VH-VL binders against Mitochondrial Rho GTPase 3 (MIRO3). Designs and how they scored, part 15

Target 1, 175 residues: Mitochondrial Rho GTPase 3 (MIRO3), of Arabidopsis thaliana (Mouse-ear cress) (q9ma88r425to599)
Amino acid sequence: RKVVQCFVFGPKNAGKSALLNQFIGRSYDDDSNNNNGSTDEHYAVNMVKEPGVISDTDKTLVLKEVRIKDDGFMLSKEALAACDVAIFIYDSSDEYSWNRAVDMLAEVATIAKDSGYVFPCLMVAAKTDLDPFPVAIQESTRVTQDIGIDAPIPISSKLGDVSNLFRKILTAAEN
Key: E = the ipSAE of ESMFold2; O = the ipSAE of OpenDDE; V2 = 0.75 times the mean of E and O plus 0.25 times the DockQ between their complexes.

## First folded at step 10 (VH-VL; framework fv_pimurutamab)

Design e3 (from d6 with light chain K31S Q53N S54R I55A S56T; at its last look DockQ between E and O 0.62; V2 from the best seeds 0.63)
Fold by ESMFold2, look of step 10:
Structure e3 (fold): chain C 175 residues (1-175), chain A 116 residues (1-116), chain B 107 residues (1-107)
Amino acid sequence: as target 1 above (175 residues)
Amino acid sequence: EVQLVESGGGLVQPGGSLRLSCAASGFTFSSHYVHWVRQAPGKGLEWLGVIYSGGSTDYGNEFTSRFTISRDNAKNSLYLQMNSLRAEDTAVYYCARRYDYGFDYWGQGTMVTVSS
Amino acid sequence: EIVLTQSPATLSLSPGERATLSCRASQSIRSYIHWYQQKPGQAPRLLIKRASNRATGIPARFSGSGSGTDFTLTISSLEPEDFAVYYCQQYYNWPYTFGGGTKVEIK
């Protein structure tokens, strides 16, 4: 059994909290302490499996929402040491959301490089309709290719789409 | 306030080269893309191209061999290198801020005249 | 490359009249089109986003419609400041392209 720490970046209203809320349907570990009485961190915990696969698929995924501010995000560089995978969620219907997510990715990558941290980074396109237009596809492809990461992973309101994302996060953490 | 200022236009001989600059202020340059668009006197608008944060570019079909777009985020500046200039390149050259996949702020433009 | 054909090239009208400007795309661009206004000696100004949404500060007399290949900009009652050239621009596929423009001029 392994615990994978996934840090969730993205601009305000990109869908970070919605993703965590959708994930917590299998978690009671939202406050990390049964009798704490106050938990300030935004995170969700669940078990992720692939039925019918001959492998050890019992893995715990922790999604930690990273809070943001005008000039960056509310996270120390030391906190990134715990990161196993970083994802950058943006609202695919909002150009500003895309630009902000790219900026956050660049900032995190710079901090990670300067600190010697190594973890995969994934872009996540939220609020998709299954009908993206070629300008958006080409732009995201060029930008992610230049950065050296995979093209954005689309998610929508369907439950199956988000389950696929969680499996991809775990796969990235293993490679 | 959002401001875009083009510079570097002028008179140049056919076959010559010219480098245009676009200085941006009043917004986070790295969170927006700024494109080049031109307009020949009395004619319509023509999109030239864009450079992405990682250095990749997209150009209008006629411009990939002679024009090069570059950027310097530390100086909030976009550049257009134009080589092998021709009379038909005579135009006002605008930089324009991308918003919602269009252009919500434009500079006043810089005039390039290609003539002997 | 997606070609945008604007018609008419020139529309001669008086203040108070309704202007109807057409933009046709060489292939479907769904609703991924913007409209701009340009007055003499000035840079273009964004008018209509995504076929039908007025940009900030644009008067209600401007409206846009259409989907697929056929798009229309309507000015319900022309004001003196509306006599200008209007351009459509598609952002469906690279490269971005503009229409040739429709000049709305005083009759």
Scores: ipSAE 0.508, ipTM 0.799, lowest interface PAE 1.3, mean pLDDT 83
Fold by OpenDDE, look of step 10:
Structure e3 (fold): chain C 175 residues (1-175), chain A 116 residues (1-116), chain B 107 residues (1-107)
Amino acid sequence: as target 1 above (175 residues)
Amino acid sequence: EVQLVESGGGLVQPGGSLRLSCAASGFTFSSHYVHWVRQAPGKGLEWLGVIYSGGSTDYGNEFTSRFTISRDNAKNSLYLQMNSLRAEDTAVYYCARRYDYGFDYWGQGTMVTVSS
Amino acid sequence: EIVLTQSPATLSLSPGERATLSCRASQSIRSYIHWYQQKPGQAPRLLIKRASNRATGIPARFSGSGSGTDFTLTISSLEPEDFAVYYCQQYYNWPYTFGGGTKVEIK
């Protein structure tokens, strides 16, 4: 499969828009994107190149931001059928952000299960440039272990430290 | 209203065992980290351990071998199993909810007395 | 474990006076410290979050400051209901630890 669809979940101010912008080579501006109260779907498309690999093996990755309303996800069950991999991004410096992301994971997993959909889920710890501390890091690891998923992938859009994320997303989709 | 209610305290002999319970209400119990904290008479607060929503636990180093924290999310209940009790374990035992890394709600506590 | 040392152990003051309580950490914990108030026969109450943020319902006379290893709880003007024991607590690293407490008593 040459095209992989990644659904991007996360609470407000988790860095979803910043991640999408960075994916397509736009400058970091998380604050400006979060102020857009638009319920419109946002997506970013780009090719992920692997070092030392022939260009014809490059895969296209589609990042689709999923908006959440007060009454739930804007995503229909049918739309979830197109998901090859789901990422749940959260502000690593904010416990509320983490809790919401975990709740979203649980909800999406339930919907997927009920609908017969199977796709990998990844946690993404954003804003690592802020103020991470040991307890928070250890807790996130323990929680993901309890759920049966990989430890959160740390990133910083502000610092441009997202080099491994897109490759990991593609790898997850292949497994 | 958020409420935590401890129970199960009482008098126990040294070497004995006791299981404390904490009943939670007024919030989504399954989504919260919950902790045990104790306080010996006339002394300060001492952190015992925490249990994650998924069941993982962390303990104070001195309690890992003798104390076990567990939870039943279906019953909104937190438990503290204490074994090989010692006189120095005499204390009021509190369960506490963590929110934004702080203990924002506490139970009233249950008294445990270890004496021969 | 991280050791929190509170000073003084006892602070004797009159209503209306300013109270200054200290909490020192054995290592840097940045701002990851809370303050609790405990009255006799009651459970502790969350007072200050993350060194300087008042918890919900806490009067403005309570304030927290500090970072790294030195932290201060200040009560600008003591009310009769403020006479209690105050504890600092770090959540920077496991295990959680409390200070020994400072008793604010009426002079």
Scores: ipSAE 0.751, ipTM 0.908, lowest interface PAE 0.6, mean pLDDT 91
ESMFold2 (binder alone), look of step 10: mean pLDDT 91; pTM 0.919

Design e4 (from d6 with light chain K31S N93K; at its last look DockQ between E and O 0.76; V2 from the best seeds 0.66)
Fold by OpenDDE, look of step 10:
Structure e4 (fold): chain C 175 residues (1-175), chain A 116 residues (1-116), chain B 107 residues (1-107)
Amino acid sequence: as target 1 above (175 residues)
Amino acid sequence: EVQLVESGGGLVQPGGSLRLSCAASGFTFSSHYVHWVRQAPGKGLEWLGVIYSGGSTDYGNEFTSRFTISRDNAKNSLYLQMNSLRAEDTAVYYCARRYDYGFDYWGQGTMVTVSS
Amino acid sequence: EIVLTQSPATLSLSPGERATLSCRASQSIRSYIHWYQQKPGQAPRLLIKRASQSISGIPARFSGSGSGTDFTLTISSLEPEDFAVYYCQQYYKWPYTFGGGTKVEIK
């Protein structure tokens, strides 16, 4: 596939919008600038270039932000069928953010399973420029191990440190 | 109401083994980190270990070889298997729920006495 | 492991007086410390979270402060029910560790 659809999940202030903006080359912007309340789907499209690879092999990555309402996900089961890979972003300095992201993962996994959909899931530890502490990091690693997914991918949109994330997303989608 | 109830304490000889249980109710047990903490008579609190929702564990360094924490989420139960017990293991053993990194609920504790 | 040293070991005060309890960490733990109260024959009770965050149901006379290595629990005006042992606990790094406790007793 030349086009990969990545669904972006995460609690408020996890850095979803910042990630999308960065993906399309916009300036750093936090979730605070998200039009909270808009039912509009937010997505970003760009090509991911691999170093040393011919340009014609470049893949298009679509990041689709999924908004969660109080009553659940805005995504229908049918919409989830288009998901090639799901990422769950959380603020690495906030336990609540982590817990919510894990809960979202569990919910999405359940829906996917019930619907017969199979796609890889990745945890993304955002805002690493803030105050992660050792226990939190170790716990996140252990939790991901327990549920059979890779350790969280650390990123900092503020610092522009997202270079490996998009490639990892594409790699996951290919497996 | 959140409740934790320890059981299984008693008198045991040095070198013996004992399994403690902690019954949880009033909350989603499977979603919480749960810990064991002990307190020797007239002494302070000592952290023993934690078990994750998925079953992973971490222990105090001095307990890794002799103590094992496990859980049964279906039964809302936490366990502490203690082997090769020593006199210095004499203590009240508490199970505690962690929420927002704090122990917000504790059991009443169960007394373990190791004596010849 | 991170060692927490509480001082004083015993604090003798009268009702209505201000109590100041100290907890010192062997290394910086930022603000990742909790305070607990324990009365005789009872399990510990969480008093303060993350050095200074209040807990629902805890009287406002309890407050926490500090960061890095030095932390303080303050009881602005002691009530009779406040005479107990108080523990600090760090969760910055495994293993979790408790301080030795400070006993607040009636003078």
Scores: ipSAE 0.741, ipTM 0.896, lowest interface PAE 0.6, mean pLDDT 92
Fold by ESMFold2, look of step 10:
Structure e4 (fold): chain C 175 residues (1-175), chain A 116 residues (1-116), chain B 107 residues (1-107)
Amino acid sequence: as target 1 above (175 residues)
Amino acid sequence: EVQLVESGGGLVQPGGSLRLSCAASGFTFSSHYVHWVRQAPGKGLEWLGVIYSGGSTDYGNEFTSRFTISRDNAKNSLYLQMNSLRAEDTAVYYCARRYDYGFDYWGQGTMVTVSS
Amino acid sequence: EIVLTQSPATLSLSPGERATLSCRASQSIRSYIHWYQQKPGQAPRLLIKRASQSISGIPARFSGSGSGTDFTLTISSLEPEDFAVYYCQQYYKWPYTFGGGTKVEIK
């Protein structure tokens, strides 16, 4: 059975942990060595129906939360080798959160390019259940268009289930 | 110390063109947006537009066809190309640094006068 | 385009008095409004963000309130340096727009 590793980046309080909680499944921290680490990793594992498949065939999706200090990435370039899809989640109401997510995407893209890794990157707009903010939506559309990725995928508990995000992650991993 | 310095203003005839510059210092220009805003003599403020780091823009509705914003992150500079100028474009032109979707630092402005 | 209407156009007051400035939006902008002060011959200065939030370095006598379409800037006790023009600016929807300004002048 196919396992898709999705790395979840984003600034503090952007909604990374909430996303993993909504993805029903097993989650855990790394084991006993995590006491002194500067990077904590949370995993959530579940089976997700693949988009557009006539016979419902579940895939295993692993969401790995990546926690990065403000002064740089602590994730090794070798650890990125396991990444099938990277997502960058931000608080859609917070300009700092947006700016930080864009910076993280640029940093990860540079590391991946220097290391020869190729994986799709998706922007995820969290907390859209606080009403749409038209300036932020148009701005993010412009910026994602400029950097050559799809417009941010909104996630909102009030506007629908997050299952569509998980399906889009699987679709991106196939291409 | 954050500084924004506009230049390139002056007198121009209707139908003419000018290119304004905004030189930024004291902050990481590539990590910030800097916008153009103008103010006609004795009048209020009017937002002109913004350019994002990859070159896309948003403009005030009246300016999309005649004005072009560009930026050069290596030179810490923002530019405003103004074409087909009209008397109503007479104003002080400011560059202003984005802060929380507003503007926390403004330059001193450069005066553009469009007159026959 | 969202129109911001400021009233009154001019407030004539003495130092020590309370100033109350109004900004009305042509449609709901939630709390997505900033206030600026502009003194003669100077560029504008950010005064209040997000309708009511303070800005570092701005005196506490400045406060803002409101949501939806109706917004108020209050100067609790005018100082001589507060005589200026005040602008509201919405950032809810492109294009950004400013109000026409309220001039606070010495009576």
Scores: ipSAE 0.526, ipTM 0.800, lowest interface PAE 1.7, mean pLDDT 83
ESMFold2 (binder alone), look of step 10: mean pLDDT 91; pTM 0.909

Design e5 (from d6 with light chain K31W; at its last look DockQ between E and O 0.82; V2 from the best seeds 0.67)
Fold by OpenDDE, look of step 10:
Structure e5 (fold): chain C 175 residues (1-175), chain A 116 residues (1-116), chain B 107 residues (1-107)
Amino acid sequence: as target 1 above (175 residues)
Amino acid sequence: EVQLVESGGGLVQPGGSLRLSCAASGFTFSSHYVHWVRQAPGKGLEWLGVIYSGGSTDYGNEFTSRFTISRDNAKNSLYLQMNSLRAEDTAVYYCARRYDYGFDYWGQGTMVTVSS
Amino acid sequence: EIVLTQSPATLSLSPGERATLSCRASQSIRWYIHWYQQKPGQAPRLLIKRASQSISGIPARFSGSGSGTDFTLTISSLEPEDFAVYYCQQYYNWPYTFGGGTKVEIK
C-alpha cells in the first residue's frame, strides 16, 4: 500500500493546522490564527522520503484533520474505516490540551472497537519549544504506558522539529 | 460541588497497618490525578504520592516501600494503604485533586495516630 | 529532591500592613510553583498558581512573583482573615515538595 491515511485528532490550539502546513512545506502557522470554526475538512498530502530508500518506494501520506464539535466528531463512524493510523496531537505545555487529547483517544478507540476498525494510535506532543518540564514529560510517558500505546512523540512546528514524526506514522501504519 | 472526604483514620500501634479512603464527588474522578498529602501536628505539609488515571503511581522516596496508593474509578474512591507504621507517621492525611498541576480541592483530612 | 526554603518562618504584622513572603528553591524550577494558604483547623487552599497566576475567588491583594529559584508571595494589605500559614509547593520534578511554611501572625 502506497497511500497511508492518517487521521489527525487534537484539541484547539494543539498545533494540528501547523503540522499540516509544515507537512506540505508551508510556513509555520499557529492554530490560534486559523479559522477553527470552519466545517471544512482540512487535509495535507505529501510524499515521505526515507533516507537510503529508493524514491520509487516512497509512500504517500495523507494527513486529515478531524474537526470536533461539542456534540462529537465531525466525521461519521463510517469515515473511520479509511483510517490507517490516528495521531492525537496536544500542546505539551498545557495540561488541558493533554487531557482532551487523551479523552479523544478514548472516544476514538471506543468507536473503532464498536465498529470493528483496527488502527494504531500515536500521541504527539507538540509545541515543545514552550519548555516542557520533567513532571509533564514523565506523566505523559506513564499515561501512555497505562493505556498501552507508545510514548508521545515530541515535535515543534515552530522550530521545524518534525523530521521523525511522518516516518513514525508510516511505520506505525505498517505494523 | 467538588468534594473529597477522607476516612479510615484512627489509633494504631507501631508496626501496624491502616488503609485510608477518600471519597470523591462532584467531578469526573477518573480523569484526574489524585494525591495524598500529610501533615504532622504543628508541622508542615508533606507530599506522599500520586496516582494516575490509569493506575500508575509515584511516591516520595521514603514512602515507596510502606505506602501504596490505589483507586477505584467506578466507586470514585482513592485509597492509601500504610504498612509498618511508625510514630512519625502520626499526622492528618489529606487527599487532594490536581487540576492544572495545582491542588485545587482538598479533603478535610483524617487523623492517624501511631502510638504504643 | 528539590528543597524549598521559606522565610521568614514567622511574620508578625498588623492589619493593613504589607506582607512579603519568600520561597527559595534549591535549583531552578522556572515558574513551576504554587502558593497555598492554610488556616487553623482547615485544609490548605490554593492561593496562587504558576508563581504569579491568580486563582478565581482569591482576593486581588494576593499576588505572586519570581522565577528560577526565588519566589515571593505578597499581601498588599493584610486583612484579619489573612493571618494563616502559607506554603509554597513545586511541581517541576518528582517528588513534589513543599516549603516549610511561613506563619503570618498578628503583631
Scores: ipSAE 0.696, ipTM 0.878, lowest interface PAE 0.6, mean pLDDT 91
Fold by ESMFold2, look of step 10:
Structure e5 (fold): chain C 175 residues (1-175), chain A 116 residues (1-116), chain B 107 residues (1-107)
Amino acid sequence: as target 1 above (175 residues)
Amino acid sequence: EVQLVESGGGLVQPGGSLRLSCAASGFTFSSHYVHWVRQAPGKGLEWLGVIYSGGSTDYGNEFTSRFTISRDNAKNSLYLQMNSLRAEDTAVYYCARRYDYGFDYWGQGTMVTVSS
Amino acid sequence: EIVLTQSPATLSLSPGERATLSCRASQSIRWYIHWYQQKPGQAPRLLIKRASQSISGIPARFSGSGSGTDFTLTISSLEPEDFAVYYCQQYYNWPYTFGGGTKVEIK
């Protein structure tokens, strides 16, 4: 069975922990890692079977939450070697959250390019069921188009919306 | 200090063209959105459009066909190309820095007068 | 395109009085509205963001309220420097639009 490692980036309070909780795995916290200056990482693991999977093998999806302080602290080059796909989650109602997610994407892309790593990047718009507004949606669509990635994938409290994200992650990992 | 300085305004005949510039300093221009907004004498404010760091744009409905916004991040500059100018385009033209989907810093404005 | 209607067009008051300025949207824009002050010969200045949130450096006498379609800017006790034109701006949907303004002038 192929294991897909998905790194979950995004600013504080964007919804990273909530996404891992909805993945139907028990999230793991390192209770000893309380220093605000350090990266605080969580994992969620689940088995995923999707219609139209290119191979006939079952897939295991691992979501690794990468917590980043406001100053942009990032994982080492060695840690990124395990990344099969990166997602960047932001609060769709908050311009600061959006700007920070774009900055994180640029930082990760730079590190990956300098290290010779190639993995797909996806933007994920959180909290769309609470506060959808068209300016944010259209702007993010234009910016992602300019970068050359797909428009942000919306997620909400509804189960189906989150399942769609997991399918898109697996599809991106196969290409 | 954050500064935005518009230039290129002046008198132009109807049907003419004019290119406005906005020079930015005191902040990282390439990581911010800067918009064009105008104000006819004695009238209210009218949003013209925005260009994103990667070159795509959004415009006010009436401005899509005649106005073009561009930016040069290396020169910390924003531009507004105006074609087929009309008397109703007479206004002070501002560039304004985006903050929380609004505008926290504005230039002093440059006056464009369209008259025969 | 979302139309913002400000009323009154002119508000004539004395220093020390309370000013109440109205902005009405043609459709619900929830709380996606900002307020600006513009003095003669100057560019606008951001006063209130997100209908009711304070901006650093703006005097506490300025406050905003409302949601949906009806919004209010309040100046609790007018100072001489507050006699200006005030605009509301929505950012819910493209294109951005501004209200027509309320001129607050000395009675």
Scores: ipSAE 0.534, ipTM 0.825, lowest interface PAE 1.5, mean pLDDT 83
ESMFold2 (binder alone), look of step 10: mean pLDDT 91; pTM 0.920

Design e6 (from d6 with light chain Q53Y; at its last look DockQ between E and O 0.76; V2 from the best seeds 0.63)
Fold by ESMFold2, look of step 10:
Structure e6 (fold): chain C 175 residues (1-175), chain A 116 residues (1-116), chain B 107 residues (1-107)
Amino acid sequence: as target 1 above (175 residues)
Amino acid sequence: EVQLVESGGGLVQPGGSLRLSCAASGFTFSSHYVHWVRQAPGKGLEWLGVIYSGGSTDYGNEFTSRFTISRDNAKNSLYLQMNSLRAEDTAVYYCARRYDYGFDYWGQGTMVTVSS
Amino acid sequence: EIVLTQSPATLSLSPGERATLSCRASQSIRKYIHWYQQKPGQAPRLLIKRASYSISGIPARFSGSGSGTDFTLTISSLEPEDFAVYYCQQYYNWPYTFGGGTKVEIK
């Protein structure tokens, strides 16, 4: 059973805690011993059941919410050694949220390169059912292309939409 | 205090080139987009373009071939390179800070006059 | 490219009167429009964001309304400093475009 450490960045009110809470809500597995969720320590642990022939494709995914302070993160650069994949969540209808997420990605990428850490980074567009508009969509596409990462992964209040994000996280961690 | 100061305007002949600068202070320049907007004398406002953090750009349709936007985050500066200038490019050129997909702070502008 | 048509081109009024300025878009832009004020010799100033939202430091007499294609800027009681040119700007789709302006002048 492989454990994937996913660090969750993003400005306040972008949906970090809601994502962690929804991740715990998907705790049902055929094997009851695989339900180990917790959010009171700023992380969530659960099994992600991949569509497949056998349950040995199940993985343990740990989502660790990164706390925000005025001038950075409450996360040492040495702690990034544990990171298998970083995601950056923003409110897709809020320009401040978008700008802050881009800044966080740049900060983390710099620290990772300077420290010799290598892990994929994903942008996550939260609250897409709040009516994003063509300017915002095109801008985020251009910025992610310039950075060399996939276009932002949209999520909404639909439970299945969040499941697609978890699969993309696991896929990114495997490569 | 947020400030944007344009410079580099002046008189230039048709077919010439000119490089405008926009010096930013009072905010984290690397975390903001700053756009170029112009206004011909007695006329309305016209959006020129923007440069994104990774260096890609969007321009107004007329400006794609002759104008180039660049930025230098270490100097907190935005630049507009204008080539093949025409009389119709005579205008005040503003840099403007992006806010909620609009512009909350503008410089005072720099005048570009294209005439022989 | 989305065309914004402002009307009237000139609005001649006295201090204390109510001004109503129109901006019509060539297609629906939902609520993705801003309003700016520009006084002679000055840069534009953001007045109203997202059709109707107030901005800190802008007097309460300025308000905006509308959705879709038809938008209105209202100045409830004109003061001498309000005589200026007003522009609408759409940010729904690239490229950004501005209206041609409405000049509010002393009658």
Scores: ipSAE 0.513, ipTM 0.807, lowest interface PAE 1.4, mean pLDDT 83
Fold by OpenDDE, look of step 10:
Formats: structure tokens, C-alpha cells, sequence
Structure e6 (fold): chain C 175 residues (1-175), chain A 116 residues (1-116), chain B 107 residues (1-107)
């Protein structure tokens, strides 16, 4: 597949919109980053290139932000059929954000299972520029181990530290 | 209302074993980290260990070999298995819920006395 | 493990006086410390979180400050119900550790 669809899940203020904007080359300080309150679907499309390699085989990655209402996901069960990989982004400095992201993962996994959909899931630890501390990092690692997924991928949109995330997303989708 | 209730304390001989229980209610137990903390008579608080929602555990270094924390989310229950008990293990044992990395709710505690 | 040292061990004061309790960490823990109050025969109660954040239901006379290695719990004006033992607790690294406690008693 030349096009990979990545569904982006996460609680409010987890950095979903910031990630999407960064993916398409928008600055972190861009006013458009404040769209976290919108109930509308938001997506970003870009090609992921390997550093130093000019290749015609570059894959297109679509990041689709999934909005969650108080009563559940805005996306239908059928919409999950298009998901090649799901990422669950959370504010790494906020325990509530982490807990919600884990809950979302569990819910999406259940829906996927019930619907017969299979796709990889990744946790993304955002806002690492804030105040990470050892216990939080260790806990996130153990929790992901318990549920059988990879350790969270740390990123900071503010610092522009997202270089490996998109490649990891594509790699996950290929496996 | 959030409630934690410890049970299972009592008198035990040195070298003996005891299993404590903590019954949780009033919140989603399965989503929370829960901890054991003890307090010897007239002494300070001592952290024993934690159990994750998924079952992983971390312990104080002194307790890893003798104490085991487990949970049953279906029963909203936390457990502390204590083996090879010593006189210095005499204490009130508390279960506590963690929220925002703090212990915001505690049980009333259960007294364990290790004596010959 | 991170050692928390509380001082003084005992603080004797009268109602209405200001209480200042100290907690020192053996290494920097940034602001990852909580304060608890414990009254006789009761379980501890979370008083202050993350060095200085207030807890709902806790009187405003309680406040926390500090960062790094030195932390302070302040009771601006002691009420009769404030005479208790106070503990600091770090959650920066495993294992969690408590201070030895400060007993605030009536003079």
C-alpha cells in the first residue's frame, strides 16, 4: 500500500492537533493549533521520506484525528475498517491524560475485535518538554507491557521532536 | 462514595504467613493504581508496594522476597500476601488509592501483630 | 532510595500561631512531593499535592512551597483540629518514600 491511514486517538489537550499540524509543516505557534475544541474531523496528509534517500517509493501517511464525544467515539464502527494503524496520544505530564488514553485503547481494541478488524496500536507520549519524571516513564512502560504493546513513543511538538514517530507508524502498519 | 476497607489482620507467629484484603467501592477500581502502606505502632509511614491495573507490581526493596501484591478487578479487591513474617512487621496496614500520583483515599487499616 | 528528612520532629505551638514544617530530600525531586496529615487513630489524609497544589476540601490555611530538595508546609494560623502528625512523601522515583513526620502538638 502506498497510502497508510493512521487514526489518531487521545484525550483533550493531548497534542493531537499539534501533531497533525507538525506533520504538514505548520509551526507549533500557529493559531491553527487551537482546534482541539472542534468536533469536526481533522486530518493531515503528507509523504514520509527516509532521511538521505530519494525514493519514488515514498509512502503517503494520512493522520486522521478521531474526535470523542462524551457518549463515545464520533466514528462509526464501519469507519474503523479503514484504519491501518492506530495511535493513542497523551500528555506525558498528566496522569489523567494517560489513563484516558489507555481507556480509549481498550475501547478501540474491543470494537475492532468485535468487528473483526486487525491493526497495530501505538502509544505516543506527547509534551515531553514539560516535566517528565522516572516513575511516570517506568509506569508507562510496564502498563504497555501488560497490555502487549510497545512502549510509548516520546515526542515533543513544541521542541519539534517528532522525527521518528511517522516512520514508526509506517513500520507498524507494514507488520 | 469512594471507600477502601482492609481486612485479614490479626495475631501471627514469627515465620508465619498472612493474607490481607482490601475491598474497594465507589470508583472504577480496575483503572487505578493501588498501594499498600504500613505503620508500626508509634512510628511513621512505610510504603510497601503498588499494583498496576494490568497486574504489574513494584515493591520496596525490603519486601520483594516476602510480600506479594495482587488484585482481582472483578471483585474490586486488593490483596497483600505476607510470608516469613517477623516481629518488625507488626503494624497497621493500609490500602490506598492513587490519583494524580497522590494517595487521595485510604482504608481504615488492619492491624497485624507478629509475636511468639 | 530517596530519603526525606522532616524537621522538626516535634513542633509545639498554640492555636492561632503559624506553623512551618520542613522536608528535605536526599536528591532533587523537583516538585514531586505530597503532604499528608494524620490524626491519632486515623488514616493519613492528602493535604497538599505536587509541593504546592491545594486539595479540594482542605482549608486555605494550609499551603506548600519548595522545589528541588527543600520543601515547606505552612499552616498560617493553627486551629485546634490541626494538631496532628504531618508527613511528606516523594513520588519522583521508586520506591516511594515518606519522611519521618513532624508532630504538631499543643504548647
Amino acid sequence: as target 1 above (175 residues)
Amino acid sequence: EVQLVESGGGLVQPGGSLRLSCAASGFTFSSHYVHWVRQAPGKGLEWLGVIYSGGSTDYGNEFTSRFTISRDNAKNSLYLQMNSLRAEDTAVYYCARRYDYGFDYWGQGTMVTVSS
Amino acid sequence: EIVLTQSPATLSLSPGERATLSCRASQSIRKYIHWYQQKPGQAPRLLIKRASYSISGIPARFSGSGSGTDFTLTISSLEPEDFAVYYCQQYYNWPYTFGGGTKVEIK
Scores: ipSAE 0.668, ipTM 0.861, lowest interface PAE 0.7, mean pLDDT 91
ESMFold2 (binder alone), look of step 10: mean pLDDT 91; pTM 0.918

